# VHH binders against Translation initiation factor 2 subunit alpha (eif2a): the designs that were tried, part 36

Target 1, 261 residues: Translation initiation factor 2 subunit alpha (eif2a), of Pyrococcus abyssi (q9v0e4)
Amino acid sequence: AREYPEEGEFVVATVKRIHNYGAFLELDEYPGKEAFMHISEVASTWVRNIRDYLKEGQKVVAKVIRVDPRKGHIDLSLRRVTQQQRKAKLQEFKRAQKAENLLKLAAEKLGKDFETAWREVWVPLEEEWGEVYAAFEDAAKDGIDVLKGHVPDEWLPVLKEIIDNYVEVPTVTIDAEFEITVPKPNGVEIIKEALIRARDRANKEKDVEVKFTYLGAPRYRIDITAPDYYKAEEVLESIAEEILRVIKEAGGEATLLRKEK
Key: E = the ipSAE of ESMFold2; O = the ipSAE of OpenDDE; V2 = 0.75 times the mean of E and O plus 0.25 times the DockQ between their complexes.

## First folded at step 24 (VHH; framework vhh_nb_b201)

Design n4 (from z2 with G35H; at its last look DockQ between E and O 0.76; V2 from the best seeds 0.76)
Fold by ESMFold2, look of step 24:
Structure n4 (fold): chain B 261 residues (1-261), chain A 124 residues (1-124)
Amino acid sequence: as target 1 above (261 residues)
Amino acid sequence: QVQLQESGGGLVQAGGSLRLSCAASGDIFRYFAMHWYRQAPGKEREFVAAITSGGSTYYADSVKGRFTISRDNAKNTVYLQMNSLKPEDTAVYYCAADLSGYWFEGSPDEYDYWGQGTQVTVSS
């Protein structure tokens, strides 16, 4: 991490002191750094009472508009941050904090201080992946070996344990509908059994989850969660083939309606 | 995977009290920001309370002064003490965990882990 933020950077900051001319904030991502937000930078229009916009202890996303490293002065703006920029920064911040917390746990388990973990793990992974949590997600998806050559080997067993326990495998979800009819007294039971069987078979695959939702005769919704869209479509095609076969054998009809708008 | 299990729900008379617990598995609980949400039938899930990894607490306006969130890191457990209960508090209460350890006002309820929920019913 750098000692000072750059001009134009979006940061998470905590309001510490509020005055009628502005507020002083601490930078959550830059420990020990205090910044100032002039009242003119709090909102896009005239601000009558700064306390209508800021409270002590509040965390905000602000834009760095000036940095003077010689004096240690940092100026912030809230009004120059769009909703999209705020959302993107919060997502980035939370992912970085998750990665940091996982690395702290790894360092404790390995008997290393965090400064060593930062230098040996954080920096190399940030350099290669751009974001440490993304490296952890790749390791969760494709195995710890993706980190070989980027961090010292002694970290790999503890990182594998922590990533396996605490990092969710990235997935995608698609949906579609079936129209299914079986013109028999027990038609609904036949359809339900066929859907359950297909769902349970598909759910045995690692990182695949299938759910059916009854929408009202003859409509049934399928939701498929899988590691990528190719796998999700492959699963959908397999399920459709099975459902069509079973329902036709029962004297009914089944049609797959491709993804809706 | 971290598993969250709520307990302590039940039926209580209006004006009464109830204490909910949420136990977390694993050895990373101290880094979580912990949350309580609730959902009444036919309504959207709504924020109730949060406690950050550092211990700061936050409450929805509708429960402020009546509910208290707390945590015990040694037991990997977060609590919600609910006093002066009203029929409007009737809902399924969920705990949720955010590995970032932070809470931001107005944040989406997209958290890393969710519990299964515990029913709270306030009669009268």
Scores: ipSAE 0.697, ipTM 0.882, lowest interface PAE 0.8, mean pLDDT 90
Fold by OpenDDE, look of step 24:
Structure n4 (fold): chain B 261 residues (1-261), chain A 124 residues (1-124)
Amino acid sequence: as target 1 above (261 residues)
Amino acid sequence: QVQLQESGGGLVQAGGSLRLSCAASGDIFRYFAMHWYRQAPGKEREFVAAITSGGSTYYADSVKGRFTISRDNAKNTVYLQMNSLKPEDTAVYYCAADLSGYWFEGSPDEYDYWGQGTQVTVSS
């Protein structure tokens, strides 16, 4: 672990003290490091009262804009963080924390200290996967054997148990729209039945979830959650074929409009 | 998977008190940040209180000074002591767990586990 963050890095920080001219924050990812955020870096607009934007104890995602290791000075900016960047950093941070907590639990179960866990499990997995939680997700999806050769074997049973219990298999969600018309008095019922049948058929598959949403005639939204994009697409194709077939047989028309989330 | 079960809800008069409990299954509770949310009929679900794995507490402005969140790791339970209850506090109260152990204000409600909720009704 680096002693200091790098300029341009996004960091998680906790507001500790607020002054009229700025705030002091502790870096959660760099224990013992305090940073300063000048009032001009709190928002893109003129800040009259910094307390309107920050509260003591608040956790924020900030961008490192200056680091002086000689003086121990770290300057942060809040205004230079987009919502997307904030979201991404928070997700990254949370995943790291989750992985850490899971590993702590594993260490406890094995009667090992966290330092040993860090050395024997965290470091190797991070080196291979780039992110430890990603390794855990792979293990959840493909089995614990994916970790073989990367961590000592004695960890595998405990990690398996923990991963199976607490790590969700990654999923992706895609969406599309159908335009469906059936020029019959019972056309609505026909469409409903076709969609229900297609949904129920798809939902029989493991780790697949299909949801239809009525958007107003003739538009219907389909959301497909699956382990990966390939599976999601496969399911979409299958569902589309079924819907198209049934609707055509009923004397109607159906068109698939694809959108990706 | 971890299951969360809320309890302690019920009918209470304005000015009264209730204590909600949320019990978690499993052996990983001490690492969770625990949250209370509530949803009134016809309204969106709103944040009520949170307690991190480190014990830091956070409250919505509407409940500050009246509600207290606490946890007992030995019992795998988080509590919400609700005092000076108001009719506006009437809602289904939900417990949520975040395995990161952290709480971020305004963060997406992407928690790992949710309870089924417990009804709290405050009469005038």
Scores: ipSAE 0.821, ipTM 0.948, lowest interface PAE 0.5, mean pLDDT 93
ESMFold2 (binder alone), look of step 24: mean pLDDT 80; pTM 0.821

